# VH-VL binders against Uncharacterized protein Os08g0218700/LOC_Os08g12160, part 25

Target 1, 194 residues: Uncharacterized protein Os08g0218700/LOC_Os08g12160, of Oryza sativa subsp. japonica (Rice) (q6yue5)
Amino acid sequence: AKEEKPVVVLPPAAAPGEAPSADAAAFVRSCCDTALQADRDGSSFCYYHLLPYAAFFEGNQVKVAEVAATILSTNLWVYVDQLRKVQGGAGKGDPNLNACVDDFSVAAGENITREALQSLGRLAAAGNGKRSKEDLENAQKWIKGVEKPYNGGIGKASGCEIGYLFTYSDDLPAQKTLGYTFDTASSLINHIKL
Short names: E, the ipSAE of ESMFold2; O, the ipSAE of OpenDDE; V2, 0.75 times the mean of E and O plus 0.25 times the DockQ between their complexes.

## First folded at step 19 (VH-VL; framework fv_mosunetuzumab)

Design q3 (from n1 with light chain E33Y; at its last look DockQ between E and O 0.79; V2 from the best seeds 0.72)
Fold by ESMFold2, look of step 19:
Structure q3 (fold): chain C 194 residues (1-194), chain A 120 residues (1-120), chain B 112 residues (1-112)
Amino acid sequence: as target 1 above (194 residues)
Amino acid sequence: EVQLVQSGAEVKKPGASVKVSCKASGYTFTSYYIHWVRQAPGQGLEWIGWINPNSGNTYYNEKFQGRATLTADTSTSTAYLELSSLRSEDTAVYYCARHSHLFYWYFDSWGQGTLVTVSS
Amino acid sequence: DIVMTQSPDSLAVSLGERATINCKSSKSVLYSYYNKNYLAWYQQKPGQPPKLLIYWASTRESGVPDRFSGSGSGTDFTLTISSLQAEDVAVYYCQQYYKYPTFGQGTKVEIK
């Protein structure tokens, strides 16, 4: 396993101790509550993890989704690196781990990630009523790719069973954040208005 | 809204097998694992394992490996625990439960339990 | 395995008084990166299945009265019932989900 650069860089976060404006914070709260309305813990995760970027959003929900997607892509890249380390060590020869490395490596792939993030960038720039359905579908396709191993392949078999990876919990810290980072990005992307 | 309804109590002799059912409703059955937990009379809770109803994949706590078999029937939204070569120490209430999130396994829904008594 | 140990095994408390249950894990169940403790509490009344009360150590499940609260971090956790009601007579279990699930042995709460 080789170290790979992130596809897109996060915007500058607020410095420690610098509070965002009340309006910027309220906007983040609104976006998270709307996207994750039935999941209070997921909405709280969304708010506190996106709040440092509040000044970047400028009232644009798509920018919130774009930052959430960038955080997800970073989590995935780290996760795949961790999976590969386990694959070379404690998990050597584990066919489930091999399948999980394969599936998550596809989702973390430079091309699909770049296409998704660039599509979100175009959606953010376009403004309401002028946003491309194709760009939204590109972002949603990437989200479905991340979700592929979640249920052993929902329409087509995946060899990756997430439940077996719990054997390696100590070696997979990125797995512990993946649930909420995925939920945040997925819900925000699916709430983008064209 | 989410419900897990289990089969009735069983009385078995040592060496026999038992099969407990757990019928799920109120959610998409194939989107969640079903976990099994047992509780000997007056004792605590012991996790047995899980089944993914979509894939048919299973995992067993090592203590139960080789004697427990988890299956699922997606057409009836029903999961099953079969326990073979029963001994008196297998006398317990057996519960099915659903995890709240694929990555975070706290159990927000439980079946009512099935008492299995193993007695000569 | 992560061993979960509760204390006391049983507790008798007068109506309206505070009940305190401790749970200790053999290994930290805190994921420091996002400051979440992988710890749940369940209530089991006689003849009933366990019922989820608390998850993430301190988050109350929907419909659970605010007299139930969870606290603690890392390896040491507490369930508190601030004003015991007759309906709170039950056995209480802690459970970690940092790895494959394991449960504490239970704490029986009775009216004094």
Scores: ipSAE 0.721, ipTM 0.870, lowest interface PAE 1.0, mean pLDDT 89
Fold by OpenDDE, look of step 19:
Structure q3 (fold): chain C 194 residues (1-194), chain A 120 residues (1-120), chain B 112 residues (1-112)
Amino acid sequence: as target 1 above (194 residues)
Amino acid sequence: EVQLVQSGAEVKKPGASVKVSCKASGYTFTSYYIHWVRQAPGQGLEWIGWINPNSGNTYYNEKFQGRATLTADTSTSTAYLELSSLRSEDTAVYYCARHSHLFYWYFDSWGQGTLVTVSS
Amino acid sequence: DIVMTQSPDSLAVSLGERATINCKSSKSVLYSYYNKNYLAWYQQKPGQPPKLLIYWASTRESGVPDRFSGSGSGTDFTLTISSLQAEDVAVYYCQQYYKYPTFGQGTKVEIK
C-alpha cells in the first residue's frame, strides 16, 4: 500500500505560444480570487498553475477544483517519494519522519486519490444539475486527509510534525510546492457548493 | 487584530533561570507555530526555536539545546520560553513571533520583546 | 545553516534620496522550479520588534509603503527605499526561510 502511486490524468495544457481566451483566463482568475480571497500570493499561484488548463474549464468551477486536486495528488506523490528517500537515508529512525511518511502515504494513496478525483469528476459533470452530497463529502474527506499530516491534525490527530522535516529541506524540494498546491486545492474544493 | 503580548523585563544572576511569557490574541492560537528570537544589545537577531501549540512539539536551535524549554498553554493562548543556566551572554531582548504559514517561515507578527539582563 | 550577509553595515542617506541595502546568502534560497525566493526583509526601529516588510524577495507586506521594494534572486538580494523618509530610520534585516530561519547582521539606515 505504501508503494502505490496515484493515477492522475491532467487535461491537455495549452501548447507553448497558445494563450487561452481572455474569457477563459478571466474565469480562472475569478475562481482563484474567490477561493483564496485575501491571499494574493496564493491566488497568483492558483492562477499561474491553472491557466494552462483554462480551455478545459468552460465556466465550470468544479473542473477548476478537479484539476487543482489532480495537481496536488501529483505533488503529494513526489513529496512522499522524497520523504521515503530521506527515511532510508539521513532520516533513518526518525519517528517524526516516520509518522509523516505514513500519513502522507495514506493521503497520496492510489485508491483514495482515485475515489476523490472521480467524485470531483462527477460533481463537475453534473453541471447545472443536482450535485451529489456524497461526492462532495468524498472530495472534502480526501483533502482533510492531506490536511491531517500537513497541520499535525486538529486535536493531535497526527503524529506528523511537519516542522521537523525542515531539517531535511535540501532533500525535500517538493515540500516547497506542496504548500501552494494544497492551499489551492483545499480552497477550491471547500468552495464547491451543492 | 493579531497581537502577541510578552511579560515584563527580568533581571537574573548567572546560573539562574528565566521564564518569559507570550500571550496571543486575534487568531486561533493552535493554528500557528510560535517562534522565539533573541537580540543582544546592539546585535542582530538569533533564532532560538519553535513550538507547535497544537501538539506541544518543539524544535530548538542546537545552540540552545538543553537550556531552552518552549511550552504553550492553549487554555490561555500563552507561549512560554524558559532559559536555564543563564550567562552574561544571554542578556538580550527576547521576542516571540508568529509563523505566517506552515511551510513558509517568515514572521508577520511579533511580541514587543522582553529584556532579560543577566548580571552578577 | 545558511549564512546571511548584509552590506553595508550602516548607510547614511539624505531625505528623499534612494537607499539601497544588499543581502547575500551562502546558499541559494531559490526554488528554481517555481521561481520562488525564500527571502524576507524586516524593519526594526529602536525599542520595537522587527516588522515584516517584504517576503518572497519582492512581495510587500500589507500596509508597507510603495517606496519599499525588494529584488534579487538566488543568492543576491536588494532592499530599496526609493525616497527615504524620516520615519524610515531603522535597522533592516534580511532573513532566509529556505531552511531554519537565519538573519543578516542588519544594516543601520540613518539620515545624512
Scores: ipSAE 0.665, ipTM 0.877, lowest interface PAE 1.1, mean pLDDT 92
ESMFold2 (binder alone), look of step 19: mean pLDDT 93; pTM 0.941

Design q4 (from n1 with heavy chain L102F; at its last look DockQ between E and O 0.57; V2 from the best seeds 0.65)
Fold by OpenDDE, look of step 19:
Structure q4 (fold): chain C 194 residues (1-194), chain A 120 residues (1-120), chain B 112 residues (1-112)
Amino acid sequence: as target 1 above (194 residues)
Amino acid sequence: EVQLVQSGAEVKKPGASVKVSCKASGYTFTSYYIHWVRQAPGQGLEWIGWINPNSGNTYYNEKFQGRATLTADTSTSTAYLELSSLRSEDTAVYYCARHSHFFYWYFDSWGQGTLVTVSS
Amino acid sequence: DIVMTQSPDSLAVSLGERATINCKSSKSVLYSEYNKNYLAWYQQKPGQPPKLLIYWASTRESGVPDRFSGSGSGTDFTLTISSLQAEDVAVYYCQQYYKYPTFGQGTKVEIK
């Protein structure tokens, strides 16, 4: 299960040269600004990376979170793969690295990711209807699972000390992406209202 | 407002140890790494290491491995740097600093610095 | 370790004139996939700690005057003060955080 890549499907992105409508772009900006609030840099990243999917959202904030979560899930898998490569090489025997591999592997697991994304899908599909509390909790549970190793020793919830991984930073380029995608997905998911 | 307030200047002899404190306020102490950086007189900045105040985990520049000890007291929101086997080359202003994000190690807040003078 | 090298070591500029400081990294600090440069600039005045000016190579920290700007990508970076003010007399440092932090040797900016 730890070696299985999650199946994620992104909506069609705008082709090069195809700009979203002004309204679609404004919606993405609004969602990003609202979710990340005072974090202007995070908001700009959110906007830039979600803009290609602007036509998909159709004024649905949950769809924005869904796409962000999908992007995060993809990046998590890439990151875990890189961690495992380091674990088999330069970081062999490093207990901190091992802990990080374990926790991020769990977070990136196919089943848990699938369930979370399906929950987000259902939440999005509900539209103006009643949204399921259970689905929201599933999505939140998933993002908290990612947060666990991401925050390292915060709350002592994880044996992963992410600070040690900077020793291998040149072999872990996905870690940089993970920072942005996690902040974006986490903020958007946590902003979902029933 | 985020503040890091460090202890006063120290004068030590070669071979001695020094312990510098850094009291944090204005934010959740356990949510951010504390780094230590030193600056010899008229010289540049040299990174020493970091501590996670929540877990107590640390990482050191290899140059200081075995001589530098970073600790943190969560009850007082205070970080400490202890440097042993002091040499004249250790004469410097020592800074504590906070980085604003777990993955982005630029420093948005600094202590005022603590001068440590090592002299016979 | 990534070595940071600044140029010049010292710079004298007249009040109101442009000051330009260069910084080179021994390795690229650009994450190309997201076009982000892990580079910061600091200002240090005598008797004070460094103050963050720029991060991500070109983003100004809150409260930093508009006359300060950062540019560059990959291995070559520049800090520009468009119109030097008296309060800008200081030593400026670049710092990469692509790996464990390393700083340039500093550039002293003085009034001519």
Scores: ipSAE 0.702, ipTM 0.889, lowest interface PAE 1.1, mean pLDDT 92
Fold by ESMFold2, look of step 19:
Order: sequence, then structure tokens, then C-alpha cells
Structure q4 (fold): chain C 194 residues (1-194), chain A 120 residues (1-120), chain B 112 residues (1-112)
Amino acid sequence: as target 1 above (194 residues)
Amino acid sequence: EVQLVQSGAEVKKPGASVKVSCKASGYTFTSYYIHWVRQAPGQGLEWIGWINPNSGNTYYNEKFQGRATLTADTSTSTAYLELSSLRSEDTAVYYCARHSHFFYWYFDSWGQGTLVTVSS
Amino acid sequence: DIVMTQSPDSLAVSLGERATINCKSSKSVLYSEYNKNYLAWYQQKPGQPPKLLIYWASTRESGVPDRFSGSGSGTDFTLTISSLQAEDVAVYYCQQYYKYPTFGQGTKVEIK
């Protein structure tokens, strides 16, 4: 039915050798520490991987969540592509891998991803106290959908067991970052104030 | 506070079976695998396998395939290791452990251990 | 599987002196794109379960004293206790989680 997929792009990152302003860097640190608690390695990942986009945020926590969600969607799409390559090669005929391709393809679905990113865009444009509960719920629904395959899906016959995918670790580099990129996006979205 | 509390010590004869329990609290039980690790007296750590309490799916180190059975009861937040056809070399402390993150399997929480002694 | 080999098997160190424990993996445990080494260190005191000290090769777990540090990358890793205390007498294990977990054989640290 659809003729082509939308382009999913990040805002421009800081150029090599250009540092963000101290205020912009401090804002990113504050958002990450608040969402992910200062003592976890997740907050460090959040800070250093979002810092290149610090100039884009302009003190708007929802823009931080929006960039984190875009990074997650990009990594998820790459991960599905890697799963499909393994499915056609080393993992041919593996029923668990087949279920994982299906489950993550649903999680990376174009329509639910587009709706979530559009909802985050509307939340970023609105002021505090004017943000739609429905827009936040749409973003959170997407996060819940991405998390679903982590727990073996719904029912064994139709679900993915991630623990078995560790067999293909050398062919699934995006899997090594998925935990951090998910945690960052999920935590930032769940800290959006209406 | 994450806590894993295991059942008490067992003494068994060769050929018998043993079932060790691991009761979890302080987190969402179905969101993390439970891993099992054993340690023979004076020896290092040996990974047995994992169970996903949500799905009931299991994975075993090949050494234990066919002898170990991992189960979980989500209503009581309790995981179990059953080991059959016991031999003297199965004498060890058996630990349950929880990984820190679903995708990154370093173990930040351990049960206190259950000594299983197999003697004739 | 990735084989983890520690050295030495045992060492004796005077109180207040530096203890150094090495761990070598049979294959790299570095994911270079994010510069993350999938390596953890544990302390096990007599009669106790293992306790997580270090993860990602160099990140200290909460409540672990600053005298414990991890270093190294790829296949070669080091746990350092900068000033040995009496309570540091234990067996120390490295563990990789790049693939299914495997542990080193352990290094016993004693007071000389």
C-alpha cells in the first residue's frame, strides 16, 4: 500500500571541534540525571550521546526526548535490518529468529513510529500546562510496543525470546546498543510534564 | 531493594534429585531473567543457565542439559532449579542471580547460596 | 565460548600496598562503536556470594570504595586495589558478558 518510507533524520550535530555552550551542556546533564538518576551508567550514556545535539534543545526537555526517540527509532530500524540479514543467512530456518523478526518489525512499524514522533513534535511545540495527555500517551504506547519483544512477546507460539538471539551476537551489533538507547528514550519520554 | 532469598541446605544420595528455590522481591519479577551459578568447594563459578519468568523459556549450559530443569512461579515470584541424577561432583553451593539490565548480563544481585551435598 | 584467564591464581600483598590482578579473554569483548568493554569484576569473601565491584571494565558499582579500579580494553584487563585493607582479603573473579557469560578461574588475595 505505501509507496515509500518517510526519512527519519536527526537534527545537525555539533561540528568537530565545536563545543556546546556551558548552559546547553548543563541542560542536557540535568535532563539525563533527572530521568536516569545520576549514579547509573545510563545517565552517562544519555549525556554523552545527546550532548552533540545540545544547541537544538534550547531549554526544552521535550526536544531532548524527541531526539532520543529519533535515535531509538533509527537504531531499531537498523536492528530489524540486521535480524533480517541473519534470518536469510546464518539463522535460516530458526523459528525463534523468525518470531523475533516479526515482533521487532511490528515494534518498528512505520505508522506507530510516525505517530509517536509527531506526538512528540506537538508536545515540544506546546507550552507547559498546554500539552495534550493523548500525545504523551501515544509516545508512551510506542515505547511499550518497543519493550514488548524483550519479554518473549505475547504467548510462546507468537513471541520472541531475546536470550536465544545472543547466539548471533557477532551479526547483531545494534543489539549491543539497544538497551541504552531504549532506556534513554523511555526515561526522557516518561519525564515529560504536561 | 532487590533481594533473592534461597532455600536451605540439602544432603542427598547419589542418583537422587534436588530442588532449590529462589524467592525474589523488590522488582518486577517478570522483567528480568534469573540465572543460576554453582561453585564446588574451593573452586570457581560455573554458569548453569537462565530462565525468563515471563515466558517460561530456558537456556542451559551444555554440561547441564538433560539434568537441570529451571522453572518459575510468577504468583510467588519464585524461581527453581531442579538437578537430577546427582553425583558426588554435584556437591556445590548453588546461587541464583539477577542481571543488572535485560540486555547486559552482569549480576548485581545474588542469592545467599544453597549448599547441596551429595554423599553416599 | 570466550575463555577468561586470570593471573596470578593467588597473591599476597602487605597492608597498604597495591594489589594487581590480570584478566585475559580469548577474544575481544570490546564493542568499539560505543567504546564499551563487556567485562565485570566480582569480590567473594569466605562464606558469602560474589559481590559486583566493576562493570563495563572500569565503572565502579555503588558503594564500592575508590581504592578499587578497573582498566584495560579488548582482551587485557586489570583490577587494581591501590591500598590493600584487611577487609579486601577475598577471591576476585572477572566475567565477560559480550556473549553468554563466562568467568575467570579466580584470584585469591591474601595479606602477606
Scores: ipSAE 0.653, ipTM 0.831, lowest interface PAE 1.1, mean pLDDT 88
ESMFold2 (binder alone), look of step 19: mean pLDDT 93; pTM 0.940

Design q5 (from n1 with heavy chain S31D; at its last look DockQ between E and O 0.65; V2 from the best seeds 0.72)
Fold by ESMFold2, look of step 19:
Parts: sequence; structure tokens; C-alpha cells
Structure q5 (fold): chain C 194 residues (1-194), chain A 120 residues (1-120), chain B 112 residues (1-112)
Amino acid sequence: as target 1 above (194 residues)
Amino acid sequence: EVQLVQSGAEVKKPGASVKVSCKASGYTFTDYYIHWVRQAPGQGLEWIGWINPNSGNTYYNEKFQGRATLTADTSTSTAYLELSSLRSEDTAVYYCARHSHLFYWYFDSWGQGTLVTVSS
Amino acid sequence: DIVMTQSPDSLAVSLGERATINCKSSKSVLYSEYNKNYLAWYQQKPGQPPKLLIYWASTRESGVPDRFSGSGSGTDFTLTISSLQAEDVAVYYCQQYYKYPTFGQGTKVEIK
């Protein structure tokens, strides 16, 4: 009856204790360094968190972006769920939390997320020089929408003050990774070549 | 290059107030919180709180609630700490600092510090 | 609040020898799903502000010499200076950022 929120399936991660090939690991490092070259810490996060999926990429930079976007989507969905639980409990009546729930719920919007991930899938399948500009623009539009509650610049129009959410830090574990998961996905998507 | 430059040393009597400035350059001032940390003589570092320079929103360590006031002036890229009802135990070097990332509050840039001395 | 406790309070080490500083948190600062420790180390030389050395427990900040390394996980952390140099005379602080920031009381390192 009811469609679930988009729970996009990640490819299988490497088994515990299974290292990727040197070539697969080097490819992930190259993609992360290229996309996040101005942000050494973000590049390190990118590398170590995408490395478990290295065998899936097969030299395709768009597959790297697709997995990063899927991880971001999952992190956002979990985060919104956590924010709503706090809103119904310890944070009941908190105006900032209410604004944060609203802003992140828009960012995690089910239909635009699904469309963006499907566009990334098509970009990955198309190969170099044959990728649709419209598919890239759809993915980039999604990232811009996600950016609104999370800001690389605090001055963007958002009703949510992230710093106050640290009051609920024990109840918001997804917040601990959100910054770098956004940075990774955003940078990889914006470095896709048509 | 990120730079935080603070105002000069202050000598105050108990019960007075002090206002320390922190002028930022080398980055977009409104994109980062400014944090304040103090260090009493021979003691460790103690976090006071943060200000979002764009919104003016602030948060205070409970120890400083009601006595510390953080403000920011975006036209001059300057943050301020005001501490009221000073006591001798408020004698300390006061630092402004910038976090590396909005969600990860380790401090990669610090002001040079401002010594505030409170004595009778 | 997460209390950060360093040991020793003071340490005298010969030039070229290893210095080891311990930091213990009252609660875990490991986020296990991320496998990251929310722990930083700072160096503070006399008359200067703190300088970031290490973050995420083991990642060196840009421009920090290779002789500085961080290790540990959960509640127990170590800063190691593999070959102490004269310019390493300072007070060293650990800091957690798992929640609102708190700092250790500091460890003074001197040349023996």
C-alpha cells in the first residue's frame, strides 16, 4: 500500500578482513583527491568510507558519486527520523528543533531523492562522453536542495541553527557523520564529466 | 590565510565588565562560528561558548550563563566577548577560535589571546 | 560533560628521546558506526595560543612534523613525540569534540 521512503540499496561492501586490490584502492583515492583537493580531511573521509565499495566502481567515477550520494541519502533519512524522535520527546516545543525537522525533511524529500539517484545511475551506465547533461543537472539540483539546511556557509537562508542541536547530541548519532557525507557526495557529483 | 586578531590586555576591578574583540580575516566571516576559550594562569583551557556571526545566535557553557555575552559585527568581521560582574577568578587569557567544520569542533585557528586581570 | 584527564602533569625527556603523553576521557569519544574518535591534541608554547597538532585521534594537521603521532581509541589516547626536539618544549592538551568541547588539564614537556 504505502511506498517506503527511498531506501536505496548500496552495493555489497567488502567482507570484514578483505582488502580491495591496489588498483581499486588507488582509483578511490584518485577520485577523492580530485573532488576534494582543497579539503584534505574531506578527502580522507571520502577515501576510507568509500574504500569498502572499491570493487564495485571498476574505474567509473560516476559509480563513486552514486555510492556517495546513496550514503548521504541514507544518512539524511536516518537523521530526519532521529530529529523527529527528539521532537516528540526531549525536544518537544523547541522552535529551533521544529525548524530543523522542517528543513531536513525537505532536504530528504522522497521523490527528488529517488529522481536524483536514478539520474546518477543513468550517468554511470552511459560511459564517458555520452552522459546526459539533464541527468547531471538533476543530481546537482538535488545536492543544492540538500545544502539548504546544511550550509557550507551559515548565512544561507535556513531556519535551523545547527549549533543548538548539539544539546541533543546523544539522541542524534547520524549528525556525527553528516558534514563529511554531504561534502563527499556534493564534491563527487560536481566533478562528474559529461 | 585565516587570522584572528584580538584586542589588548585589560585590567579591571571586581564587579566591572570587560569587552574583548576578535577581528577575523582570510575567510568568509559569516560561514563559521566563533568560539571563545579561556585559560586562567597556570591552568588549562575552558570552553565558554559560540556565536553564529550571521544569525547572532549564541550558546554558552552553563558556567558562564548570565555573565558572558557574545556578539558579532558582520560589517567589521569582528566578534566580541563581554564578561560582566568580574571576579578575581575571572583573571585569564581569553581566546577566540574558529572550528574546522560546522559539525566537528576542533579548533584550527586561534586568536593571540587577551589577558584580563581582575584585581582589587 | 566529558572530563578529560591527562598524565603525567609534567614530563622531562632528553633530546632525541621519546615523549609519551596519556589522555583519558570519562566517557567514550568513539563513534563506532563511523569508527572515528572525536579527539584532538594541541601544543601551546609559552606566550602563544594553542596550536592544533592532531585531530580524529591520529590525523596530523598540515605542517606538523612526522615525529608527532596520536593513537588510542574509546577512552584512552596517547600523544607520542618520537624524537624530542628543543622546539617541542610546550604544554600539550587533549580535547574531545564528541559533545560540547572539553580539554584535558595539560602536560608540560621539558628537556631533561
Scores: ipSAE 0.660, ipTM 0.847, lowest interface PAE 1.0, mean pLDDT 88
Fold by OpenDDE, look of step 19:
Structure q5 (fold): chain C 194 residues (1-194), chain A 120 residues (1-120), chain B 112 residues (1-112)
Amino acid sequence: as target 1 above (194 residues)
Amino acid sequence: EVQLVQSGAEVKKPGASVKVSCKASGYTFTDYYIHWVRQAPGQGLEWIGWINPNSGNTYYNEKFQGRATLTADTSTSTAYLELSSLRSEDTAVYYCARHSHLFYWYFDSWGQGTLVTVSS
Amino acid sequence: DIVMTQSPDSLAVSLGERATINCKSSKSVLYSEYNKNYLAWYQQKPGQPPKLLIYWASTRESGVPDRFSGSGSGTDFTLTISSLQAEDVAVYYCQQYYKYPTFGQGTKVEIK
């Protein structure tokens, strides 16, 4: 079944020309470097995309993951929409494309996305308090659900082969965004500790 | 360390087939695509296609469609390129290569290359 | 397919001098939203496979000397060797990975 677009709310981003405080920026850098470890490019992507929200994090690493997940969620739906457009046009009848539409539609589903984001919200709200194992598992489960079609069957059991979608690259610009946002969200979520 | 080690040079006649191997080590074989690229003597690089060793799925440059066959043996971590109906123009060094990120297809690891000579 | 065209085909440069290689793509390989160029440079010496030098148009691969630099955006790119060394004699290739991979025809760099 096709899932509806999830309602996601991002915190306010800094306006053009408004730079976050040095401490806020440093916190984002630290979170990205720690989560992405030796992946300098990934860390840079992480920093670039999350810096506009630096003022929101207030030293809370889980909030960084929450925002990253929200961004991923938004981009997942955009990607699914583009996949469906291709499915109705240039890719009509492509069984791999169909599989990718199905799997990513599930991953981008409103209910499972909402649940995951709420879990991250609760984890963030806990602050220095006790974090729920169940909430962490929910967030991790969601990322694993996205990873399945994302990896295009590499090391995973998925009917979606991402490599075939490069045929439709001109019509799937969101796929490139997905690459950056998934790495960021996945790394940050998986770095959350109880 | 990631290593791709290819089979030795081949000499074939026109119309014959050749099968080149690429043994991977230093990483999980099924977690990365294997690509094949060839280079005619004194010429540039030409992309042939890719294989997903986990699923066995393949994609080919249209130029090689129907003549190139990519396979992988997960038990030996070995990828294979078979090229049939060989022509003199197929004389080239054939490389296997890997990219480290699913969506960024620049090649950071290469085999040493296999010379295939097609001559009467 | 995106066609990659390099210039010049051959370049002779004195030791210690700058070498400049250009690469043009038939279509932009810039993803504007993230300001990333899907362009790589390789070095190939005789009897060896290509070696990755630059990716994302300007990021040096680990272990690549500082004298190598990449620049450009969209459809026009440049590989620069600030001070040519003897070990830099090779053929250099650009490659786009915005779509399925395509390579430039190569530029042979020699010592004058």
Scores: ipSAE 0.816, ipTM 0.914, lowest interface PAE 0.7, mean pLDDT 93
ESMFold2 (binder alone), look of step 19: mean pLDDT 93; pTM 0.938

Design q6 (from n1 with heavy chain L102S F103S Y104S; at its last look DockQ between E and O 0.68; V2 from the best seeds 0.67)
Fold by OpenDDE, look of step 19:
Structure q6 (fold): chain C 194 residues (1-194), chain A 120 residues (1-120), chain B 112 residues (1-112)
Amino acid sequence: as target 1 above (194 residues)
Amino acid sequence: EVQLVQSGAEVKKPGASVKVSCKASGYTFTSYYIHWVRQAPGQGLEWIGWINPNSGNTYYNEKFQGRATLTADTSTSTAYLELSSLRSEDTAVYYCARHSHSSSWYFDSWGQGTLVTVSS
Amino acid sequence: DIVMTQSPDSLAVSLGERATINCKSSKSVLYSEYNKNYLAWYQQKPGQPPKLLIYWASTRESGVPDRFSGSGSGTDFTLTISSLQAEDVAVYYCQQYYKYPTFGQGTKVEIK
């Protein structure tokens, strides 16, 4: 199941040349600035990456997190595919690479991803109503699963050191966006309030 | 304020080892990679390697593989560079530096540098 | 490794005049998908460590005067000091971080 591409669907994006309303854009900016705080570069990435979907959010912060998570999910799958290609080629037998493939594959798994995105969907649907603690925990659990190989785990729980993968950077172009997409999704998810 | 404070100048003989320290403050030590860069007198900058203070994992420029050892002490927020089998060509100012983002290895903070002189 | 080459090696400019430093990478440091150049500029004064000036080719680090600007994309980059000040006398370095870090050889900027 971990080898299957997750089925993720993004909301409709603005047509080329169409700008979102000023209010919609301002909402995205606010969410990004709040979530990323002092990380101006991260906030800017968040803003421009999510801006095409501004009309979808309708003042719902959880929807912003949902879309960010969906984008991360897509990026994770692409990244895992690239990792596996390197694992079969230039990085064959590299134990650090193997560890990263294993942990990121788990994080990008179809079932885990689906469950997390569905949880975020339900949280978003709740609006200003009662939000499920279980759904929030599911989303947080998922993002922690991504964080594990990305940061090596707080308790050194992962054998993956993403810094080792820099040697394969030419074959891992998705890694260059992983940091920003992860930071964006992680920050937004962690700012969800019940 | 982010600060990296390095140990004082060293004078060593060829074949000896040197250990330079870099004490970090003003931020979460385990959240950022520490890099080491050296600069020979009147020359440019040469990257040595990095350490993840959280995991202790390291990676080295192939040129220094086997001679450079990076370590970190989280209890004192101090990173260390040890360079063995010193040669005259190792005479340089050694810097520790921090990069601000896990996937963006530009260096927003630097130590003041440590001069290591290798001479007979 | 990506080789960084600066030009010129040294530059003398009158106070208040423009200083221009070029940097060329042996390979493109542009990530096309997000249009980001993995290129930084540093200023180094005698007896001091390098100081970050510019990152992502054109973004100024906090606290850096607006007379400093970075431009370029792909393999060709430029650092410009629009009006050279006395405190700008230093050696300037470009650095790519598209792969493991490599630096240009440096450009010494002096007052004419």
Scores: ipSAE 0.679, ipTM 0.874, lowest interface PAE 1.0, mean pLDDT 93
Fold by ESMFold2, look of step 19:
Structure q6 (fold): chain C 194 residues (1-194), chain A 120 residues (1-120), chain B 112 residues (1-112)
Amino acid sequence: as target 1 above (194 residues)
Amino acid sequence: EVQLVQSGAEVKKPGASVKVSCKASGYTFTSYYIHWVRQAPGQGLEWIGWINPNSGNTYYNEKFQGRATLTADTSTSTAYLELSSLRSEDTAVYYCARHSHSSSWYFDSWGQGTLVTVSS
Amino acid sequence: DIVMTQSPDSLAVSLGERATINCKSSKSVLYSEYNKNYLAWYQQKPGQPPKLLIYWASTRESGVPDRFSGSGSGTDFTLTISSLQAEDVAVYYCQQYYKYPTFGQGTKVEIK
């Protein structure tokens, strides 16, 4: 079967060396600090990775969440691709790796990802007080689906133990940012106001 | 405030077992691994392994495979290290520690340490 | 496994003078996509747990005095104490977290 990367488009990033306006940068800092106030390292990651898109946000916190979710979806897609390559190579026959491929493939599923990103797009367009509760719930449901194999949540069952995958760390570079991209997207989505 | 409080010092004879506890508070216990590190007198730090309190899964440094058992009790937010068939070389301070983030395993929170003395 | 090697094993430094501790990893601990070195430094005094000083190779933990600084990248790292104080007598450890954690063997800092 033909495998296609989901249609996930980031807005144009600032060119290398191009600085955003002071107001645009301050807005990104504020969103990251507010959403990740208990995690200075996570807030730093949020700022570093979202700052290139600062001109796109135009003071709209939901656009920040939308870009963060797009970055997470890309990280997940790349990660699943890396997991599958290890599964066909050095990790052939590893039951934990097989479970991780299965669980993250569900989390990175084309349909659920598209629905979540489209819901965020509608939330961004709608404006304060006009946002659909159902759209926010769709995005949050996707985040809970990613949380299951990631073990960022309380008591969720998963056949995948990410800590065992450190055996393959040279072949799984996307794992190093997965937790940060998840925390960024999850926190920003949960700060959306209807 | 993240806090890891360990059980008190133990004196054991060779061949016995010891079980050290580490009670966690100030964070979601099931969202972080608990790591164990030991330090023999005058020696450096030696990483023993981790437990995922959420799943119960464990990983051990090969040196400790088969002698160390890590467990966790989510109802009391307590992790345990059990070391069997003790030898004099197991005399050490045993620490529990929590990593700072799931993607970054530097340890910003440590238990106070538990001295285990193995003597005949 | 990534082997962490510190040098020297022990050093004696006069009060107020600079102490320099080196740490070398057998493999690069720089993750270029995040542009971060996965390297931490700890201070340990007798009877106490290790205390985090530096993470990401050069970021000072809250409450750590300005005289402590970390530098380096890739495989070669340095902890510097710019003006040694009496309370800085301790053993210092580097630690990588690029993969499963490993520690350097330690560097004992003493007053000369």
Scores: ipSAE 0.652, ipTM 0.829, lowest interface PAE 1.1, mean pLDDT 88
ESMFold2 (binder alone), look of step 19: mean pLDDT 94; pTM 0.948

